VH-VL binders against q92529r149to334. Designs and how they scored, part 8

Target 1, 186 residues: q92529r149to334
Amino acid sequence: LGPGVTYVVKYLGCIEVLRSMRSLDFSTRTQITREAISRVCEAVPGAKGAFKKRKPPSKMLSSILGKSNLQFAGMSISLTISTASLNLRTPDSKQIIANHHMRSISFASGGDPDTTDYVAYVAKDPVNRRACHILECCDGLAQDVIGSIGQAFELRFKQYLQCPTKIPALHDRMQSLDEPWTEEEG

## First folded at step 25 (VH-VL)

Design BB2
Fold by OpenDDE, last read:
Structure BB2 (fold): chain C 186 residues (1-186), chain A 130 residues (1-130), chain B 106 residues (1-106)
Amino acid sequence: as target 1 above (186 residues)
Amino acid sequence: QLQLQESGPGLVKPSETLSLTCTVSGGSISSRSYYWSWIRQPPGKGLEWIGYIYYSGSTNYNPSLKSRVTISVDTSKNQFSLKLSSVTAADTAVYYCARDSWYIVENPVYGTTSSYFDYWGQGTLVTVSS
Amino acid sequence: EIVLTQSPATLSLSPGERATLSCRASQSVSDYLAWYQQKPGQAPRLLIYWASNKATGIPARFSGSGSGTDFTLTISSLEPEDFAVYYCQQRSNWPTFGGGTKVEIK
């Protein structure tokens, strides 16, 4: 990704995720992001409803999803994706909406048939704690964004593997504490 | 409709470099949505992923082949290529190029990534023989 | 490396019978498992992704289930065109495939 890839997307806000994504099964993780998209889209004026037929949220999902933060909702933003972070800024780059280090991002989804115009990613930050951030990415841009995030994950992981430190097995990593990935500042 | 087509020599001598090209039509290789992979299948055996390349030129290789594999991309020709050096009879296989589709990604530190190969070339047999 | 073990290696059945194919992962892959069908002389074809989702154009008789380490591909009623080799595939650090199950006509 080099210096990173920048997209112009609409930020719709975020919703708190009260449970570690690693502690959940894939189905639940996917459902969380879908539900988050649905809730945020309903809450943000002018957002096109993501789902034509919304099923009532399960009690489980309701217990996992917390309060929404709709600060900056509906704003066009510059999203820069790099191996370092997802950086969300105003178009004039004067205001930082969010800077999520890649180590703090656990899950991202988007571009699927049900949410073709949306990207959701779960990140930790001091302001929102653990939250699912929702981006409106129209005209196929969602898949590009997801592809880019995926690439960033892969590159970062590659860098991690090059470190002489013993890498835990996948299952051990999944069971590890919900701590951010610490890059040893060499 | 997206189409992938492998091309290259069907015969390579031992210790030489296997070279293949995948030509993509009906879609742009410069898409940020997809990864482009090489997969091989020895006769009568299973499938082995070789590696992938992203439009930016970023690559990832199978650790077992990493030292011998180079994947490159030519966006101007809408192609990506495979080079496998120091080939032996064990490298005799049908080689496929394929497109990786990504909808969900997870930080590898925390979990797995989800990808599947939705489009494949027809494959090309490469035989390593003296 | 996550190793996928498919069983049985060969499944001999008659048209109309139910086929059940197993794929076991050496480690949990959550639901990140795909199934492919490969006919002789052809490239693999995607059947199932994310353990249970049918790819476009896949007949209803195909279904996938499972999570974690144990996955199953089911063909409810075998058609003549279903006799092929089936592979499971996962992606963790890198994609790996199972050894395949050959579904052959009895």
Scores: ipSAE 0.582, ipTM 0.847, lowest interface PAE 0.9, mean pLDDT 89
Fold by OpenDDE, fold request of step 27:
Formats: C-alpha cells, sequence, structure tokens
Structure BB2 (fold): chain C 186 residues (1-186), chain A 130 residues (1-130), chain B 106 residues (1-106)
C-alpha cells in the first residue's frame, strides 16, 4: 500500500457497538454490520439501496447496537487506507472526520446482496467508543475498499510478526486475542 | 472477458519442486478488488485451497502446505506463480488458478475472511512420478 | 478449519427430476457459502454465491438456500448438462470445500 490508497466515498455515520467483536462468532459479526448498514441507510436521506422490507431485528442485535451518530452523514469524503490507519477527511482535506488506527479496527465487511455498494467497519475511537462506521462506495468501489482494508490488515500483521518480543498468533487461527497490537514506537 | 491459464510441466520427480504459472488475460492482476489463488484437486478427489497472493506480493497459504509453498506475482507479465517443494505422489493433482473475490475482512489476529472464486483456469495436471 | 459435509455423496436421477443437495458446515458461516459445478475434465464453475445468489449466466432452475450451518442447492428440473459434481465452499481464515455430490443419470 505504500503511502496508502485514497478513495472518494460517502460517509453515512456510525452506530455504537456495545460488545467486543472478538467475543462474537462470525455469523453474529456479519449480522451486526449488515444491521448497522440497514439502520444507517434508513436514517440518512438520499442513501442509495434497494431496501426491502426489513425483518425486525433480533433482541440480541438490539442489545449489541447502540446509538447512532449521524454527524457528517451524507458527506462526500476522502478515505485513505494505509497500514497505519483509515483516515476520513473532507474532499478539500481541511477537516478530519475520523482517523482510525489500524489496530483499533477489528472487522470490515461489505453489505448483503441488496447493499453491495456499502462498506461497514468496526473501530474504536475516543468520540464514538466502539462503533460501526458505514461508507457508501458506488460503482463497484466497495470491493476495492474491502480489498485494500484486507491488504492493510495483512501487512500490519506481518509487521507485528516481525516483532521479536511476542510470538503473535497465526493469522490463520481463529484465536480471539484481547490484547491490542502494541506498536513498538520505533 | 477475464481468462486464467495455467502452464508448467506435467511431470515432476519426487523430492523436486513443482512450478506453475498462471497467466491472466482480459483483466489486470493489479486489481485492488481481487486476490489470486491456487487450488488443487487430486484425481477423483475434492478441492484443496493452496494459497493466494495479492498484486502487491502479500501471500497467505494453507497451513497444511505452508512450509512447502511459495506464491509469487509478476505484475508486468500479468502472471502469478506457484512453487511446491519436496513433492511426493500425494501432490499429484490438477492444479487450478482462480480469482478470489473478498467481501469480508478481519484483523488476522482476531477474525476471519469470506470470499468465493468467480473465475478459474482450465487446470493443469501435474503427475509426481519417478 | 471449517469442515463442510455434503450429502448425499451420489445422487442418481433422471432428466426432468428435482435434485436437492445438502451442505453442512461445522461452524456458522452466515450466508457466505458458494456452490460450484464441475463437469468431467473441466474446472469448477461458480453457480451460487452468498448462499442464494446466482452467478452470471446460471439458469433459473438452479437455486440456493440456507444460512448458518445448513445449506441447500436445488435443481428444479434436471437437464442432461446438469449431471456433474457439485461442491460447496466457504472461507473462514482459509477457503475449504465440501467433499462434493455427484449427480449422475439413473
Amino acid sequence: as target 1 above (186 residues)
Amino acid sequence: QLQLQESGPGLVKPSETLSLTCTVSGGSISSRSYYWSWIRQPPGKGLEWIGYIYYSGSTNYNPSLKSRVTISVDTSKNQFSLKLSSVTAADTAVYYCARDSWYIVENPVYGTTSSYFDYWGQGTLVTVSS
Amino acid sequence: EIVLTQSPATLSLSPGERATLSCRASQSVSDYLAWYQQKPGQAPRLLIYWASNKATGIPARFSGSGSGTDFTLTISSLEPEDFAVYYCQQRSNWPTFGGGTKVEIK
């Protein structure tokens, strides 16, 4: 990724996630992001998507998803993906919407077949705590965004493995590590 | 239309290294949307994923083959390659290259990924025999 | 590793009959399951992705259903060209395939 890759996307806001994604199974994690996409798209005027009649959310999902923050919703942004972070800025780069360190991002997903133009990712920050952030990525850009995030995860993980202090868990093991990646400030 | 084509020797001796190349046409291997995988199928058996490579050169391998597998990419030639060392008769298989489409990614320490293979090569039989 | 178990191993049917193939996952994969068709001497062809979505060019007689751990591929009326081996596939950490179901002519 080098200095990172930049996309122009629409930010739709975020929803608080009240439970660690690590403590959930894969099915639940995917349901959370899909539900988050659906809720935010319903709440934001002009959001594109063929929203079919939604099934009522399960009690479980309702207990995991908290309040929405729709600040900056509907805004076109510059998304820069690097091994360091996901950086969300206004197109003129004058305002930072969010800067999520890569180690704080636990999960990223596309939408369901009805929401293929959306990307959701879960990140921790001081403003939103743990939240699922929703991006509208039109014209097939969603796949590029997901691919780029995946690559960033992989590269960051490789860097982590090179750290002599701790034998990290293998990336091919479904092990929930509760400890964040410690960036050795070199 | 995207096309993938495997090439390489059809016969390899035991203990030698199997080497294959996949040539991609009708699309760029340098796409950010896709990963490029090798999959094999022993005669009359099921499918086994070997590993993938991203256009940047990042790789991931099946744990069962990791110690013997090397995948590389040449973006200038729109190709990616497979090397499998120390082959035995058990490595006799049809080898496929495929495009890997990802829709879910997670931090490798904490999560998993989800994808499917939407384009395949025709496959090439590699027989390991003395 | 998530293990996919397909059943039956072999399905013998006549043209025009309905085929029902099952795939069970050892763990939940949500609806992120794919189905492939493989004819003799050919590469697998993607039929279904995300459990129920038809790939481009796939006939209407093919359909997929299921979520979590239990999935089904249905061929409503078998055509002669449908006699093949069918595989289900998931990706969690790394891709895995089912053992396949052979649909053969009775």
Scores: ipSAE 0.393, ipTM 0.793, lowest interface PAE 1.4, mean pLDDT 89

## First folded at step 26 (VH-VL)

Design CC1
Fold by ESMFold2, look of step 26:
Order: structure tokens, then C-alpha cells, then sequence
Structure CC1 (fold): chain C 186 residues (1-186), chain A 130 residues (1-130), chain B 106 residues (1-106)
């Protein structure tokens, strides 16, 4: 990806994810992103509702999602995807909304028939802990965004495997993705 | 209506290079959403993934074939190609090109990634013989 | 490399019967398993992705289930066009396919 690829998308907000995505079965993981999109869309005035009404979430699914954060909801933002991070900025103020290093991102989905205009990704940061961040993308752009995230994951992992001294760190990294975010000490 | 079509010689001599081209129509190979793969099937046998290419030129190859495989893309012609060097009779197979579709991606530190092949070419038999 | 073991190798059934095909992975692939149908002389056709999602245009008689290492493809009532070979596929680092299950007319 070089310096990265940049998209202009709408940030809808995020919602806390109380469990590691790896600890959940496939049905639950796919439902988390759909439920997160639904809850954030309900809370954001004027958000496009792309989803039809759904069954009420299961008791387990409701226990996995926490409170939402709408601090920057509805803003057009610049999303830059690189092998290092997903970087979200306000174009007008050059303010960083979030910078999620690849090691802190566990899961992304979107652009499929059920989430045509949305991309959701799960990341840890100091403000929101582990949260599912929701992006509203113009027609067709969601597929480009998810594909770029996938390529960034693949390129980063290929580079990581070329360093055999990283094998113990690979185990530690997998553990850190399973833990709630905590403030760095020292 | 996306379609993939393999083309190339059906007969290759041992020790030479197998060369195939996949032409994509009804869609763009320059998509950031999709990866483009080669997959082969020896007669009466199962399927073996050879490798993929992304429109940017980024490739990934089956480790068992990696030393002999080159996949390239020509975005101006909406095509991608396979070269397999130093072929033997074991390389006789039907060769397919396919679109690799990703909708869920995980950090591959877990060792798991979601992908599947939603569109396939019709396949072309390549026979390696003297 | 993750090995996918399909069973049975051959399933001999009549039209209208239920077919149950198994795919077992040598280590967990989470839910990231796909199923393909291949008729003689044709390219494979995607049936199921992510263990249980039907691909575009696939009839409801096809269903998939499972997670981790054990996966099942079920065809609830076999039609004449369903007699074919079925492959499972996963991707962890790179894609691998199972050896196939042939569903043939009894």
C-alpha cells in the first residue's frame, strides 16, 4: 500500500465490544457487526438505514455490546488504510479522530449484500477500549474499503512471518488481541 | 455479468514453462475488493490452489509451488496470467482462474482468514507430455 | 498446512433422499469454510461460504453447519442435478481443499 490509500467516508460512531472476537462463533461475530451498525444508525440523526428490521438480538449478543460513543458521529472523514494503521482524520481541522495500529485491529466486515453501504471494524484504543467502529460508505465504496483493509492485513502478516525471531511475539500478539485495552505502563 | 476465461496452449513439453492467461469481462480486474487466483485439478483428482494476485501486483503463492510460479496482471487488458516453470507430468491438470472474494477479514495473526471463490472460469486442460 | 478430510468418499443415494456430507479440519478454521459443487466436465460452483451462508442462486435445500474443525453440508431432498462431487475449502495462510465426496445415484 506504500503511504496508504485514502477514502472519504462518513463516521457514524462506535460501540463497545465486551469480548474478544476470536472467542465468538461465526454467527455471533457476523451478528455483532450488524447489531453494532443498527444501534449506531438508530442513534445518529439522518443516518442512512440500510438494514431491514431484524429479530431482537439474542441475550448473548446483547451482553457482548456495551455503550456507544457518538463523539464524531455523522462527520465526513478521511480514512487512510496502510500496513501500519487505520487512520481517521477530520479534513477540515486535520484532527486525528482515531489511529488504530494494525496490531490493535482484530476484525473487519462490510460490503456484502447485508451491509452494502457499511464497513465495521473492531479495534482497541485508549478512548474507546475494544469497540466496533462504523463507517458509512458511498455506493460501491464499502467493498473497496474492506478489500484495502484485507490487503493491509495480508501484507503486514507476510512481513511479520519473514522475521523468525517474531514467533514468540506472535503468541504474545494473539494474547493482546484477546484482552481488553489497557493504558500502557512505562 | 462477470465472466472469466482461461486461454493458452493445451500441450507443454516437460521442463518447459506453462503459460496461461485469464481474461476478465463484465467487471474490472482493478477492483480493490477482489483477488484473482489460479487453481488446478489433475484429471480425476482434487483441487489445488496455485496463487493469487491483487490489482496492485501484490502476489501470494502456494508454498509447495512458489519456486516455480509467477502470476502477473495487465490491468489495461483486464487480464492476469500464470507461468509455471520446469513442468513435469505431475503438472498435467485442468487450470482454472477464479475471483477470490473477501467480505470478512481478520488479523491473520490468528492464522485464519475468510475467503472463497465466487466466480470460476470454465477451465483449460494442460497436458505435459513429450 | 491445514488438511481437510471429507467423508464419506462416496455417498450412493436416490433422488428425494437426504444427503449429509462431512468435512473435518486438522486444526480450527473458525467458521471460514466454503463448499463447492462440481459436476462432471464443469468448473466448481460455490454453494456455501462462512460455513452456513448460501451463495447467490443456491437453492434452500442446501444448508451448511459447523464451526472450528467439524463441518456438515446437508442436501435436504436430492434432485437429479445434485449428483456431483462436493468439496470443502478453507483459508488459513493459503487455501486448501478437501478430497471430495461423490454423491452418486444408487
Amino acid sequence: as target 1 above (186 residues)
Amino acid sequence: QLQLQESGPGLVKPSETLSLTCTVSGGSISSKSYYWSWIRQPPGKGLEWIGYIYYSGSTNYNPSLKSRVTISVDTSKNQFSLKLSSVTAADTAVYYCARDSWYIVENPVYGTTSSYFDYWGQGTLVTVSS
Amino acid sequence: EIVLTQSPATLSLSPGERATLSCRASQSVSDYLAWYQQKPGQAPRLLIYWASNRATGIPARFSGSGSGTDFTLTISSLEPEDFAVYYCQQRSNWPTFGGGTKVEIK
Scores: ipSAE 0.142, ipTM 0.632, lowest interface PAE 3.8, mean pLDDT 81
Fold by ESMFold2, fold request of step 27:
Structure CC1 (fold): chain C 186 residues (1-186), chain A 130 residues (1-130), chain B 106 residues (1-106)
Amino acid sequence: as target 1 above (186 residues)
Amino acid sequence: QLQLQESGPGLVKPSETLSLTCTVSGGSISSKSYYWSWIRQPPGKGLEWIGYIYYSGSTNYNPSLKSRVTISVDTSKNQFSLKLSSVTAADTAVYYCARDSWYIVENPVYGTTSSYFDYWGQGTLVTVSS
Amino acid sequence: EIVLTQSPATLSLSPGERATLSCRASQSVSDYLAWYQQKPGQAPRLLIYWASNRATGIPARFSGSGSGTDFTLTISSLEPEDFAVYYCQQRSNWPTFGGGTKVEIK
């Protein structure tokens, strides 16, 4: 995975995750991403067929998810996956919507039978803090995206093993707010 | 429906190289969705993962076998292959190819990735004897 | 390396009985545990993924539970076709399998 692999996907938005994914058991993590997909899809036109059956929502799930950000909802974007980052750009590449360093990404899921057209990933950035970002990836593309993210994690972990003194990514995510960003909003 | 089929010699002499091919039908090995693994099972014993290959040619191997294993992919034939060098009687096993599905991935610095094998070949017995 | 220890090694039961199979991991694997069934001369078949999710086409009598280090596969009422060897599997840095539990007819 050199300069990365690029997909064109639909960005649906993100929703703040109020607790660390590591502080949650696996069942809760899965339920949180499914709930996040459901909430964001309900807020964005044209995404209504995300689930055939939905597990009953719980009070705990509602307390873990915060406010949504739909600023770029429904936009077709270029997603580039590399060992360095997940980079989200407008189609003309003039604006970076988000750049999530692999260190700041904890969890990604999607493409399974219940969420075949969706990818959810949890990342920390200066604008959204810790948030679950939702992508619509039709026609089997969701599974491709998950496979690519998995490969990026694997290759980065091989690099980490060659440099075993690196700071854990959780600690580094707390430091990522000091990292300069270069983008034009105007 | 996706099908996997192992092929190759069933008898290999000690110190030689075991060579197997897995042919994939009903799906594409160049898919970015899946990882392609070799797994073996000595007679009467349990299962041992050998390694995977991704469509890009990227591989990862079981550390106990890494020095002797090469996995390769031929996308034009929709196949991936295993070579295991310097074999001994301990390498006698049924060899399976399998599709590895990753639907949930975690940053491995923090935790564990979910991975499981949803499609398997029929298996082929390779005996190391001479 | 994460070691998976399955117990018992052999479980002798009659059709209609409940089977309970255990798998213990040497370190936490969260809920990322799979169960496979293997009949003689056949490849393993995926039964359960993510500790408790039944794979497509697997009968409802199969259920999985547990998290962290301790996992259980339950077959609520054994059918003749269920007499087989069962393996658990995890992946931390690479996949490892348990030693298996043979469920045989008494």
Scores: ipSAE 0.428, ipTM 0.736, lowest interface PAE 2.6, mean pLDDT 83
Fold by OpenDDE, look of step 26:
Structure CC1 (fold): chain C 186 residues (1-186), chain A 130 residues (1-130), chain B 106 residues (1-106)
Amino acid sequence: as target 1 above (186 residues)
Amino acid sequence: QLQLQESGPGLVKPSETLSLTCTVSGGSISSKSYYWSWIRQPPGKGLEWIGYIYYSGSTNYNPSLKSRVTISVDTSKNQFSLKLSSVTAADTAVYYCARDSWYIVENPVYGTTSSYFDYWGQGTLVTVSS
Amino acid sequence: EIVLTQSPATLSLSPGERATLSCRASQSVSDYLAWYQQKPGQAPRLLIYWASNRATGIPARFSGSGSGTDFTLTISSLEPEDFAVYYCQQRSNWPTFGGGTKVEIK
C-alpha cells in the first residue's frame, strides 16, 4: 500500500461498542456491525440506506451497542488507508476527524445485501472509546475500501511477524490490545 | 464480461515446478475490490484453495501448501501466476483461477475474513507423471 | 480451520422433486456461506452467496437458508440440468469447501 490509499467517502458517525470484539464470536461481531450500520443510517438524515423494516434488534445487541456519536455525520471526508492507520479528514485536509491506528482496529466489514454501500469498522480512540465507525461508500467503492483495509491488515500483520524480537506471546498480544492507548508524548 | 483463463503445461514431472498463468479479460486485475485466487480439484475429489494475490502483490497461501506455493501478478499483462514446487502425484488436479469477492476483513490477530468466488476460469488439468 | 460437512453425500431424485442439501460448519460463519454448482467437466458456478442471496442468473428454484453453523440449499423442483455436485464454501483465515453433495437422477 506504500504511503496509503485515499478514498472520498461520507462519514456517518459512530456507535460505541461496549464489549471487546475479541470476546465475541464471528457471528456476533458481524451482527454488531450490521446493527451499527442500521442504527446510524436511521439516525442520519439523507443516508441512502433504504432500510427495509429490520427486525427489532436482539436484546444482546442492544446491550453491546452504546450511544451514537454523530459528530461529522453526513460529511464528505478523505479516508486514507495505510498499514499505520485509518485517517479520516475533511476534504480540505484541515481537520482530522479521526486517526485510528491499525492496531486499534479490530474488525471491518461491508454491509449486508441491503446495505452494500456501507463500510463499518471497530476502532479504539480516546474520544469515542471503542466504537463502530460507519462510512458511506457509493458506486461500488465499498468493496474497494474493504479490500484496502484488508490489505492493510495483512501487511501490518506480516510486518509484525517479521519483527521477532517484539512478538509478545499470544497472551501478551491480547492484553496489549486491551490496554488503553497511553499517548506516548513524542 | 469478466473472463478468466488458465494456461500452462498439462504435464509436469515429479519434483519439478508446476507453473500456470491466469489471464483476466473484460476487467482489470488492478481492481482494489478483488483478490485473485488459485483453487484446485483432484480428479473425483473436492475443492482446495491454494492462495490468493492482491494487485499490489500481497499474497496469502493455504498453510498446507505455503512452503511450495508462489503466486505472482503482472498488472501490465492483466495476469497472475501460480508456481507450485516439488510436485508429486498428489498435485495432479484441475487448477482453477478465480476472482475472490471480499466483504469482511478482520485484523488477523483477532479473527476471520469472508469472501466468495464469483468468477472462475474453465480450469486446466495438470497431471504429475513421470 | 473451519470444516464444512455436507450431507447427504449423494442425493438420488427424479426431475420435479424437491432437493434439500445440508452444510454444517464446525464454527459459526454467520451468514457468510456460499453455494456452488459443478457439472461434469465444468468449473464451479456460484449459486448462492451470503447464505441466501442468489447470484446473477440463478433461477428462482434455487434458494439458500441458514445462519451460524447450519445451512441449507433447496431446489424446489429439480430440472434435468440441476443434476450436479453442489459445494458449500466459507472463508475464515482461508477459504474451505465442503465435501460436496452429488444430486443424481434416480
Scores: ipSAE 0.411, ipTM 0.809, lowest interface PAE 1.4, mean pLDDT 89
Fold by ESMFold2, fold request of step 27:
Structure CC1 (fold): chain C 186 residues (1-186), chain A 130 residues (1-130), chain B 106 residues (1-106)
Amino acid sequence: as target 1 above (186 residues)
Amino acid sequence: QLQLQESGPGLVKPSETLSLTCTVSGGSISSKSYYWSWIRQPPGKGLEWIGYIYYSGSTNYNPSLKSRVTISVDTSKNQFSLKLSSVTAADTAVYYCARDSWYIVENPVYGTTSSYFDYWGQGTLVTVSS
Amino acid sequence: EIVLTQSPATLSLSPGERATLSCRASQSVSDYLAWYQQKPGQAPRLLIYWASNRATGIPARFSGSGSGTDFTLTISSLEPEDFAVYYCQQRSNWPTFGGGTKVEIK
């Protein structure tokens, strides 16, 4: 994945995630991403609405999800997946909607029978803080997108392990993943 | 529908290299969606994952076998292959190729992926003996 | 490495009985556990993924439960074709399988 792989997908929006995904078990993480998809699909007219028919969310799920950002909702975008980042651009490639470095992405899911046309991923950025971003990936693309993200994760991890710097124990680094994110790099 | 079929010699001499090919039909091995794995089962024993390959050529191997394993892909023939060097009687097994499906991926620090094998070849017995 | 321990090694039952198969992981694998069925001379067949989701075409008599380290496969009423070996499988760093539970006719 040197220059990356590019998909044309629909960006549905994002919802702030108020808790670390690592503090939630698999069932809860799955419910959170499904609820995020449902809320964003409900707010975007003409979306497939696979989750519009779902029952109202539980009290627990409502406490974990924050405010939505629908600024680019429903827009077709170019998604480029590389070992460095997930880059989201407008179709003419003149405007970056988001650029999420691999280190800022904690979780991605989609393409399973219940969310066949959707990919949800959780990332941090200066605009949206920690948020769950929802992509509509028609024509079987959801599984392709997940596969590409998985490969980018594994290749980046192998590259990271080859660095000359000594890395702290993985468990210690996992517990610090919720550190505040800043715009500047020193 | 998708089908996987193993092929290769059923008898290999000790210290030589075991070589198998998996032919994929009813689907494309060049799909960005899937990983392609080899799994083996010694007679009367359980299953052991050998490794995977992604269509780009990227591989991961079971650490206990890593020094002896090479997995390769030929996208023009819709095939992927296994080579296991320096075989002994302990390598006698039924060898399966399988499609590896990923639906959840997490932070690379863990290397954690929710994966399972949804399509399997019928298997081919490889016996290591003189 | 995460070791999966399946019990019992053999379960002798009659058609129509309920089968309960256990898989215990040496460390938490969250819900990332799959179950496979293998009949003699055949390749394994995916039954359950993510601890409790039935794969496409799997009959409703098969169900999975559990999370973390303790998982169960239940066959509510055994049919003749269900007498086989069952394996659990996880992937954290790399895939590992349990030793299997053979379900055989009493």
Scores: ipSAE 0.175, ipTM 0.663, lowest interface PAE 3.9, mean pLDDT 81

Design CC1
Fold by OpenDDE, fold request of step 27:
Structure CC1 (fold): chain C 186 residues (1-186), chain A 130 residues (1-130), chain B 106 residues (1-106)
Amino acid sequence: as target 1 above (186 residues)
Amino acid sequence: QLQLQESGPGLVKPSETLSLTCTVSGGSISSKSYYWSWIRQPPGKGLEWIGYIYYSGSTNYNPSLKSRVTISVDTSKNQFSLKLSSVTAADTAVYYCARDSWYIVENPVYGTTSSYFDYWGQGTLVTVSS
Amino acid sequence: EIVLTQSPATLSLSPGERATLSCRASQSVSDYLAWYQQKPGQAPRLLIYWASNRATGIPARFSGSGSGTDFTLTISSLEPEDFAVYYCQQRSNWPTFGGGTKVEIK
């Protein structure tokens, strides 16, 4: 990815995730992101998507999803994806909306068939704690964004495995590594 | 319309390296939306994923084959290739190249990815025989 | 590794009959399961993605259902061209396929 890839997307805000994604099964993780997309889109005026009256959220999902932060909602942003981070900036690059280190990002997904233009990712930061961030990616950009995030994950993971000083993470085991991906301050 | 076509020798001797190329037409291999995979199928058996490559050259391999597999990409030719070293009779199979459509990605430390294969080559039979 | 188990291994039916194929995952894959059709001497063809969505050009007689660990492919009325091997597929860590179900003419 080199210096990273940059996309112009719309930021819709985030919703707090009260449980670790690692502690949840895959089905639950996907449901969380889908529900997050739905809730944020409903809350943000002008968000594209005829949200058909969805069934009330399950009690389980309601217990996992917290409050929404709609700061910067509806804003066009520059999203830069690199092995280091997802960087969200205002179009003029004067303000950083968020800088999520790859080590803090656990999950990213596209929307469901009704929300194909949306990307959701779960990240930790000091402002939002653990939150699911929602991006509107128009004109087929959602797939590019997901592909790029996937690539960033993969490259970073490879770098991690090549580090002789670190215990290699087992790709097939959802076990929390004791040590987060720390950038060796070389 | 996107088309994938496998090419390479149909016969390889034991202990040699199997080499195949997939030529993509009707679309760019440099798309950020897709990964490019190799999949094989022994005669009369099921399907086994071998590995994938991204346009940037990043690869991931099936753990069972990782030590013997190398996938490469040539964006100028709109091609990607497979090398499988130290072949045995067990490597006799129809080899397919395919396009991966990804829709979920997870940090490999903690999760998984999810995709499906929407375009396939016709496949090429590679027989390992002395 | 997530293991996909397909049943039955062979399904013998006549044209016009309903076919029901099962795929069970060793772990939950949500609705991120795909189905493929493979005819003799041909490459697999994508039928269903995301458990229940038909791929482009797939006839309406094909339908997918399920979530979590249990999935079903249904062919409402078998056509002669539907006699083939069907595979389910997931992608967790790395892609895996079921062992396949052969739908053959009775």
Scores: ipSAE 0.440, ipTM 0.813, lowest interface PAE 1.3, mean pLDDT 89
Fold by OpenDDE, fold request of step 27:
Structure CC1 (fold): chain C 186 residues (1-186), chain A 130 residues (1-130), chain B 106 residues (1-106)
Amino acid sequence: as target 1 above (186 residues)
Amino acid sequence: QLQLQESGPGLVKPSETLSLTCTVSGGSISSKSYYWSWIRQPPGKGLEWIGYIYYSGSTNYNPSLKSRVTISVDTSKNQFSLKLSSVTAADTAVYYCARDSWYIVENPVYGTTSSYFDYWGQGTLVTVSS
Amino acid sequence: EIVLTQSPATLSLSPGERATLSCRASQSVSDYLAWYQQKPGQAPRLLIYWASNRATGIPARFSGSGSGTDFTLTISSLEPEDFAVYYCQQRSNWPTFGGGTKVEIK
């Protein structure tokens, strides 16, 4: 990705995720992001979503999803995706909304068929702790964003494997870990 | 309309390298939304994913074939290619190129992605025989 | 690797009958399962994505259902052109396909 790829998207805020994504099965992980998208779309005025009558959230999901942070919600931002990080900035680049190191990002997903213009990703940062961040990506950008994140993940992982301290186990063999792999900062 | 077409020799000798090219028309392989995959199907058997390439040249291969597979991309020609080295009779199959649509990505440590193949080439039979 | 098991291996039916095909995953794949149709001498064709969404141009007689580990493809009334092999597919770590169900004419 070189210097990274930049998209103009709308930031809708984030929701705290109280449990490690690794400790959850794939179905639950996908449900968390979908639920997060739904909640944020309901909470943010002007968010476009096919709000069909939402099934009441499961008690389980409610226990995993914490408080929403809707700071900067509805704001157009510049999203830069690189092997290093997802960087969210104001369009004038004067303010950083978030800078999530790639190693702190565990999961990224598009929306469901009714929310195809949304991207959700789970990241750790000092402000929001572990949180699911919601992006509105219009005009087909959602797929580009997901593709780019996927590429960034793969490239970063390849770099990691070139200097392996530990080879991570496959998903189905991995023990529940609270933190993603980290490069030993020399 | 997006079209994919496989091309290459239909006969390869044992121990040689199978080489195929997929030509994409009606769309650009330089899309950020899609990956480009090779899939094969031995006669009368099921489907096996071989690997994919992103427009940037990033690749991922089936672990069972990783040591023998090389996928490359030529964005100027709107093509991507497959090389499979040290072929045996077991590599006799119809080879398909396909567009891979991704909607979920996870850190590779987690090892989970979600995708489907929405466009396929017609396939080309490659027979490995002396 | 997630293994997809399809059943039955062969389904013999007559035109107009209902076909029910099963796909079981060794692990949960949520609703991220696809179905393909393959006719003899042709490439697979995407039928269903995300367990229950019909791909473009797919007739309404095709429907998908399920989540987690158990999925079903239903053909409400078989047409002559529906006799083919059907595959389910998931992607975790790398794409895998089921062994296929052959729908043949009785």
Scores: ipSAE 0.380, ipTM 0.793, lowest interface PAE 1.3, mean pLDDT 88

